# VH-VL binders against UPF0128 protein PH1314, part 18

Target 1, 225 residues: UPF0128 protein PH1314, of Pyrococcus horikoshii (o59052)
Amino acid sequence: MIKMLEGYYIIENPGVVPAERRFRMKDLKAWGYDLHLGTIEGERAYFISKTGERHEGETYIFKGKEYHVSRTQKEIPENARLLARIIIERGNPYLEVWLEEEDVKFPLTKEDPRIILKRIWEKEKLNQLLKHVRAVGLTTDFYKDNVFTQGIPLPYEEYPPKVRRVLREVKDIHRDLTGFGRFVFQYFGEVDKMHNYRLYWTLPTLHLFDIDIANEVDKVLGMLD
Key: E = the ipSAE of ESMFold2; O = the ipSAE of OpenDDE; V2 = 0.75 times the mean of E and O plus 0.25 times the DockQ between their complexes.

## First folded at step 9 (VH-VL; framework fv_zigakibart)

Design b3 (from q6 with light chain S31D; at its last look DockQ between E and O 0.02; V2 from the best seeds 0.00; counts 0 for: pae O 11.0 > 2, placed apart)
Fold by ESMFold2, look of step 9:
Structure b3 (fold): chain C 225 residues (1-225), chain A 120 residues (1-120), chain B 107 residues (1-107)
Amino acid sequence: as target 1 above (225 residues)
Amino acid sequence: QVQLVQSGAEVKKPGASVKVSCKASGYTFTSYYMHWVRQAPGQGLEWMGYINPSGGSTKYAQKFKGKATMTSDTSASTAYMELSSLRSDDTAVYYCARDYDWLTGYFDYWGQGTTVTVSS
Amino acid sequence: DIVMTQSPSTLSASVGDRVTITCRASQSISDWLAWYQQKPGKAPKLLISDASSLESGVPSRFSGSGSGTEFTLTISSLQPDDFATYFCQQYNSYPYTFGQGTKLEIK
């Protein structure tokens, strides 16, 4: 899984990115939504609204249909699963989200993942993700360039313990949390007590909608700051 | 599955040299650093250094600079450690040990050890 | 060089006992510490890495804790197979160094 090539330290897990993933209520809340049970045109359904926008007992019109909120859910119902996937349509990525109660599927939203990710990262103050994201599709790319010296990259054997810890955390994220990832790293040493480094990190976009994974990635991106 | 097999015991006179081999199997030899660790009779463990089989770069503990020479043969998946100008206090068991994952600094697979006895 | 000091040097215990051995570093090594078990005539066996991470195939009665300069290895209920010598090793800084060992003997 670890490879050195042409002055780069590479941590790679070439696993399969799953097509869909189960999420928790805490993730849905981080995305900025409430989950409701009620009716759509008189038929029992689950649906979402922006956090705080709709209340229990409320009836409203949305996209030509009548919604009634019977109960705002505090947790995903025990007999249900919150599911999402990333799809590409005409070159654009979308996050599709639905609730599956037993064998019945309730579509919740289909939105640009870039908009939702930015909302999450701003709300949760995940500043490393905000600052360093470069592309979002089926995978998300981060690039960080914190090099202020004209020196050459150091070999891994000269990495200080703090840097070795970053690399260990990346490896653990790929192994334990995402199953897939590619991390490309160069270290140029410490100048004026500032670490000089460059990194490129590719992760599956769907996993970044898990708020615990997003927090961990943000933390690792900032470990040398 | 992973296996490190070292060469057999050696008995040497002071002033001689000895070259210990460590044959690796069950993994990609060039993807893991190989360390050498010695254990004098009745004593603890002492890290001697490592070799990166990819390219042959080495690092030695200061005590063993000029005493030990570590090399490898990637076509044979074999690491070597040579001790020169042997003295009686070089008598020890010498282990090769594979780094856990490329170069983490701790070791998950060890050779069986090679006893080197230096007596006059 | 970082000096690793184990205590006690020898520990006498009975099957079923809870056993704790200590490793102290001469300067902070964060959590860059491993524990090994060595039986007579055998190579060391890795038990724990990163101070507390139990290695695959190692019985769950083994645990490690600590950070900075003080670390412990605990065996919650000693088994006959556990009588051996135990070493800690730091990999924070070169040269890597080991503790002098703790011999765990039958009482």
Scores: ipSAE 0.006, ipTM 0.600, lowest interface PAE 10.0, mean pLDDT 90
Fold by OpenDDE, look of step 9:
Structure b3 (fold): chain C 225 residues (1-225), chain A 120 residues (1-120), chain B 107 residues (1-107)
Amino acid sequence: as target 1 above (225 residues)
Amino acid sequence: QVQLVQSGAEVKKPGASVKVSCKASGYTFTSYYMHWVRQAPGQGLEWMGYINPSGGSTKYAQKFKGKATMTSDTSASTAYMELSSLRSDDTAVYYCARDYDWLTGYFDYWGQGTTVTVSS
Amino acid sequence: DIVMTQSPSTLSASVGDRVTITCRASQSISDWLAWYQQKPGKAPKLLISDASSLESGVPSRFSGSGSGTEFTLTISSLQPDDFATYFCQQYNSYPYTFGQGTKLEIK
């Protein structure tokens, strides 16, 4: 263990892991959902369905309740917010999503965040995230081991420009996008134009549901490949 | 061990003001909204409003706008609720209550309550 | 404001009894409902959230059900420690509102 602690470079922004986050319609779409305005059991409500599954004017039964789709929303209403949170219940994470219109909450879904993330990443072809994710809770852990040659990790002073650029990108993501992050990096040198490195990256899970943020994180994870 | 410890009982005259404190420990103070709920003697519970310790944003029930002022001190992990222009019908036990998460709307931890008595 | 009405206001029961308390909302609140237990001189204690989610540490004899406007709290087998006042609370709309309470007392 002691050997693993030598020669690492850490980028840490303690920030705050948000308990909730506001999202956009494009995020919801990326999650694979349509937003509908209609009625549930005759009461006005917003609700979601899988993309293309339900249509305007349709009445259907779901989980024993009658749904009527009056309108499929193209955008989040101006007087409403799409919100989500991650909760841990009995050791398992859940993503709760709802729409808040003025002073009324409309629950949309409660699901395993891992399922939705996987869906997003597959659809968007975010292969780095798919491959290197290890744990999903309030925060998500990524681990990437690209060590081809055994050796002692190099000190920061010996990092090549390309590696330093990656570190800057990580800093920028923490600063500009996530406000929180822990990035631990070990670099073992370049062999045959291949960078040998190991990284641990912890980010707020909610931010990964932002498709733009997810894309940036995926891009950075692949920069040294 | 999450704990919310409130200040002691208060006895005030009509027209006076009172400030109740709620000191939080055992968790990150700024990560959870703090709500205030009162209970008049022999009556039910009444939601007064909340404060987001992170930034200090507040929301009050209409009934308590102008009556209650919620503040917080992050350095002390303490929430405050001040009542002004006290009347006899302000006599109640006042509770601080932590939101389950950020702003879920139900409360997992409560202070022990502060009795405020308004009498001439 | 959403009015929460509990029934009954007072309930007398014996140890071992199955007890059911009802909470009605004046309008649909989906499943944004919590149940609390309060003993004299003490703060309320959260029992159930989201209408049916049992909080950690709460005995399994407690259960909640319902959606929309009708909700129930059930104690399958009443224990001595369960005699208290119970409140429902909606958090669907501001202002958050509580039921008037149900006092569960020894028969």
Scores: ipSAE 0.008, ipTM 0.510, lowest interface PAE 11.0, mean pLDDT 92
ESMFold2 (binder alone), look of step 9: mean pLDDT 95; pTM 0.960

Design b4 (from q6 with heavy chain Y100S; at its last look DockQ between E and O 0.02; V2 from the best seeds 0.00; counts 0 for: pae O 6.7 > 2, placed apart)
Fold by ESMFold2, look of step 9:
Structure b4 (fold): chain C 225 residues (1-225), chain A 120 residues (1-120), chain B 107 residues (1-107)
Amino acid sequence: as target 1 above (225 residues)
Amino acid sequence: QVQLVQSGAEVKKPGASVKVSCKASGYTFTSYYMHWVRQAPGQGLEWMGYINPSGGSTKYAQKFKGKATMTSDTSASTAYMELSSLRSDDTAVYYCARDSDWLTGYFDYWGQGTTVTVSS
Amino acid sequence: DIVMTQSPSTLSASVGDRVTITCRASQSISSWLAWYQQKPGKAPKLLISDASSLESGVPSRFSGSGSGTEFTLTISSLQPDDFATYFCQQYNSYPYTFGQGTKLEIK
């Protein structure tokens, strides 16, 4: 859906911010973790460690418990799902991650999503996300102010073709990748080969833990640079 | 399936007016700009302008300002183009053409064309 | 207005030939160019957008290239269904303009 209000162009796919989401091994690796099968205090379990920190056959103590690594997984087991959700506790967001093998749940971690997102974005050099993130909760807000010459905002019909293409890419992300999003855009023209624009983009935080979605958002944020 | 069906051929005298219709189906009519393109006999294509069916805003090529008037009826999913003060050199096939995605400037679906013949 | 000039105006070729049609813009249009095919008595059909992006359902023997002021449409192995008139169209600037057309005829 598109709307033109008071010099703003709004691209919105209204929907429900998902409660939980399935992820792939490549996402877990981007978050900075290895997945292991082994034992915790002698009981069979799946658990994580920082990438490269623990190896098959290793026994170690973590938070007062004994861990033994039987096998480091190369992929999410076929009979299992890697799941995560964002929860809010006393005003603070947390990424809660678990593995569900058949109907048995193995908690993996519960951490501040801002720390993990920053790690991902730095490692993957997603500089637009790093520079323009404003808030992280159930949704993540980005704000980019690239206005160097202030003026009357242009109507959509006067946007250069490349600017119109950016808006179509945003529509595709909302439809194809997230199922939800709100993008508010204002364009003032091109001066000295620089596009003058302002944008506000709200996306589901949980989807930004999918490395492919994060890459697409970063790419679109930088298309006019 | 996207389809644009235009009104039938017209034969007119100089000085008359004609209104060509273009009925759209198979997509959300208000989500795509509608363009009009003409083709004189044995000649190339000329872009005439567009209408945004959402809100009715228009743009005309300079050559057609004051000659063509583009409108739409969103309840009927129909775009219209009216030519006034017809002359013999207005004889052409007139196409409606859907923009491929809101307003990209190129056209993925075309009507079958409406032949307008102006003769005394 | 940006003038689009196609060459050649008429091209004779045989089935199986590789065919190239050129479109020149009077000023830079970046990559904002489309190609259309038109058969007699029919509306144009979109083949290529953004200079090189092939439309869904268009045979892979069609390809486009170019940027700035020079663009080409290539048919790698001509088929009987390809004998038609081809138009380029720029959408960089208003008014949108078309080339005069290239008629591809059987030899």
Scores: ipSAE 0.423, ipTM 0.768, lowest interface PAE 3.5, mean pLDDT 92
Fold by OpenDDE, look of step 9:
Structure b4 (fold): chain C 225 residues (1-225), chain A 120 residues (1-120), chain B 107 residues (1-107)
Amino acid sequence: as target 1 above (225 residues)
Amino acid sequence: QVQLVQSGAEVKKPGASVKVSCKASGYTFTSYYMHWVRQAPGQGLEWMGYINPSGGSTKYAQKFKGKATMTSDTSASTAYMELSSLRSDDTAVYYCARDSDWLTGYFDYWGQGTTVTVSS
Amino acid sequence: DIVMTQSPSTLSASVGDRVTITCRASQSISSWLAWYQQKPGKAPKLLISDASSLESGVPSRFSGSGSGTEFTLTISSLQPDDFATYFCQQYNSYPYTFGQGTKLEIK
């Protein structure tokens, strides 16, 4: 075990994992939802449905309550914010999403974040995230093992330019996008034009629900392939 | 173990000011909003407002605008609530209460309360 | 402001009894409702959040239900430790508001 920990390179931004994050309509759509303004049991409310399932003017029953769709929103209202948080309850993660308009909160959904992430990644063809995700909580762990030749991990001084670029990209993601991250990397050299390496990457789960961030993380994970 | 420890009881004259402290421990102080709630003798609970220790942003109930001032000291992990121009009807137990998360709106931990008595 | 009305204001019951406390909101608050227990000289204690989510460490004899404007707190079998005042609280809209309380006393 000790030998396995030799020669690793760490990029770590302790930052802060936000308990709450603001999102855009673009993100909500990526999650597979439409946002509606209408009524629930006759009272004004915002609510969501799966993309394309409900339409303007429709009245329907959901979970014993009557919903009426007055308008399907194209954008988050200017005086409103789309917000979400991850909570851990009895060892299980949940994504809570709501819309806050002025001083009123409208709950939208409480879902298993893993289900929604999987949906996003499949739709967006983020194959690196799909393949290498290991655990989802307040933070998400990625593990990628591309070790095909046994050997001693190389020191940073021996890293080729392409590998160094990957490390810079990771650092930039931590700095510019997530504000938090732990990246542990071992490089064993290039054999037959293939990079031999192992990585662990921990990122705030909420940020992965941002489709732009998710795409960037996926891109970086695939850079050495 | 999360703990909120408030300052001791206060007795003030009408027109005076009082500043109540709430020292937090057992968690990251800047990661949770701190709310203040009061309870007049034999009465119910009344939400006063909150402060975000990260940045110091505040929100007050209309009734307490100009009456209460909420501040925080991150280095001391302490929230403060100052009441000005005290009146007899300001007599109450004042609680600091931690938001359950960022700003969910319910309170999972409470201080032990600070009794403020205003009498001539 | 959203007015929270609890009923009854006082409730006398015996150990082992099943009791229900109701909280009514003047307008819909969805599921943004919490229940607290308060004993004399003590701060309130969170029991339930989001109308029905039992807080960690709270006995399973406590349960919450409801949505919109009608909510209930139920204690399936009263224990001696349960005699206290109970409050509901909405956090759907600012300002956050509490019910006037229900004092549960021993018969």
Scores: ipSAE 0.019, ipTM 0.547, lowest interface PAE 6.7, mean pLDDT 92
ESMFold2 (binder alone), look of step 9: mean pLDDT 94; pTM 0.959

Design b5 (from q6 with heavy chain S57Y; at its last look DockQ between E and O 0.71; V2 from the best seeds 0.00; counts 0 for: pae E 5.9 > 2)
Fold by ESMFold2, look of step 9:
Structure b5 (fold): chain C 225 residues (1-225), chain A 120 residues (1-120), chain B 107 residues (1-107)
Amino acid sequence: as target 1 above (225 residues)
Amino acid sequence: QVQLVQSGAEVKKPGASVKVSCKASGYTFTSYYMHWVRQAPGQGLEWMGYINPSGGYTKYAQKFKGKATMTSDTSASTAYMELSSLRSDDTAVYYCARDYDWLTGYFDYWGQGTTVTVSS
Amino acid sequence: DIVMTQSPSTLSASVGDRVTITCRASQSISSWLAWYQQKPGKAPKLLISDASSLESGVPSRFSGSGSGTEFTLTISSLQPDDFATYFCQQYNSYPYTFGQGTKLEIK
């Protein structure tokens, strides 16, 4: 959906924010965790620890329960799925993560999504996301103001091809990667080879935990720099 | 499934007008700019301008300003291009062409062409 | 207006040959260039966009390269179906302009 409104160019996919999403081992590693198979109080379970904190063969106490690490997983087991969702409890967002092996759920963590996103973005050097994030909930909002000259916004038909290409990349992200999003854009022209623009971008928070999607969003946010 | 079907060939006398239609199907008509391109017999291609079917905004190449008028009917998914004050050097095949994606400036689907012949 | 000049105007080649068509812009157009194929009595067909991006459904024997002012279309192994006239088109600046065409004749 594309709308022009009083000097704004709006790219919107009005779908629903997904309730849960499947993730890969590389995402879990980017979040800063190892996945283990072992026992909790002698019963077979999957669980996580911070990368490098626990080792195969280790036994430890966590929150009053005894954990034993039998195997640190290199991949998500073929008969299992790594799943996560954003849960709002009393106005606060949480990332809830679990492994589902066949029909059995193994809770892995429940944590403030802002902490994990910051960790990911710092580790992966996603500086546009770090600099321009403004809010995190079921959706995440970015705001970028790169306006250095006084003026009124140009009409879309006068955008340079590169600027129109950025808008297509946003549309493709909404269509192919996130299924939902809202991008609001103003362009004021190019002065001294610097693009003058303002943008607001709302995306589903859960998708930003996919490291490939996060990288693509970061690249698009910086395309006019 | 995208198709652009143009109106049939026209033979006109100098000084007359002609209106070529281009009916679109297989996509959301208002989401893509429609361009018009002409080709004189045995010659190359010449961009004439475009219309945004959403709202009717037009842009013309300078040589066609005052000569060509581009319009659209969103309820019929049809674009139109009208030439006025025809001269013999307006004899050409006229194509409608869909922009690749909104307004990129290159065209992925073309109509079959409409031959306009201007003769005494 | 940006003038697009194609070379050669006419090219004769045999099936299986590698052919190259050149398009030169009168000023830099970055990579904002498309290639079209047109057969007699037919509308043009998009082959390549953004100088080098192959359109879906176009055979991989077609490729494009170039940036700035000089661009090439290459057919790696010419097939009988490739007999046509080829046009380049810039979309960097208004008005959009085409090259005058290269007629590819298969011997």
Scores: ipSAE 0.180, ipTM 0.692, lowest interface PAE 5.9, mean pLDDT 91
Fold by OpenDDE, look of step 9:
Structure b5 (fold): chain C 225 residues (1-225), chain A 120 residues (1-120), chain B 107 residues (1-107)
Amino acid sequence: as target 1 above (225 residues)
Amino acid sequence: QVQLVQSGAEVKKPGASVKVSCKASGYTFTSYYMHWVRQAPGQGLEWMGYINPSGGYTKYAQKFKGKATMTSDTSASTAYMELSSLRSDDTAVYYCARDYDWLTGYFDYWGQGTTVTVSS
Amino acid sequence: DIVMTQSPSTLSASVGDRVTITCRASQSISSWLAWYQQKPGKAPKLLISDASSLESGVPSRFSGSGSGTEFTLTISSLQPDDFATYFCQQYNSYPYTFGQGTKLEIK
């Protein structure tokens, strides 16, 4: 901890961690789900299933309730919104997903966000995120330690152009994509054409469920490798 | 709009000193490094160094260490460069130039230049 | 210091011509190269950064390419407003250094 008091660079956007976020069909598919319109216990409803698990015309029992798939949606209806939020219950995070059609709310799922994130990252081969994630709550913490030579962290003015570019990319992500973020960076120099560095990165968890944002974050994390 | 306005032309004798000012407007002065670049008559551009207005950190090219002193006044959003022990080969147009973003190393906005003439 | 060498030093061309200016670095500078345009009595104007990134407001007829030690600035179809002196600048390492310039004049 004392080492963090020297030679670090902070890119911090206090912004706002969103209470909920709107998502696209693209995102839902990335999460590994199909969206269905049909009935639950005979009542009109939207619901989800694992990709390819259920099909149109199918009737099945799930958790003691009868489901009927009338249609598998290709798009989120124009008069509907796909929404999600992260909640912390007894120290554990949960992702709540629902669909709002006009004034009606259709709950879709409540799951451990870590499971879904892992699924997304594995499918999309986001190896940086998979490797360096440390904690998932309302925000997600990434820690990357690429320190292979002990030394004193360099000041910002001694950072090479590539490193400074990474910092700009982080700033841009905070500004343009997440609206919130804390990035702590220490750079120890370049040895044998390898950058020696350590970083801490905190981002809103909900935004990482956006596949496009997740990809950008992964790219940035790998820029110095 | 971003503007950098420099002080007027200077004519000095050898051995004298000159201080050029660069007043910035249209952006947060302390959020960008300010560089100085000179251009001798009919010649190319030569990077002299930079100052971080936030904190006053400076970096000079070796050639200009002891020759140039860069300072800034945040209250006036103004950067200064003082040249000491002037010689004839210090005759040039001196530019202040804003770093593109923090410290990228290239410059998006320039002052109009200040001509410094050193002659006996 | 990294020496930046531009070629040619002077280039005569006509409106509509395709012109190419070369900048060579004495050692590798990766893609950390900028191009500037300077007209007489005026400050340089940033055209391209990171070897190939066109700045906002710069006409699309301008393009940059290259990496390592060889870089090029290309004007696909020369316009009257393009006659000026062009400079490359490396920001790979200190001190930052410029090429000696290429004067593009009307034939």
Scores: ipSAE 0.354, ipTM 0.753, lowest interface PAE 1.6, mean pLDDT 94
ESMFold2 (binder alone), look of step 9: mean pLDDT 94; pTM 0.957

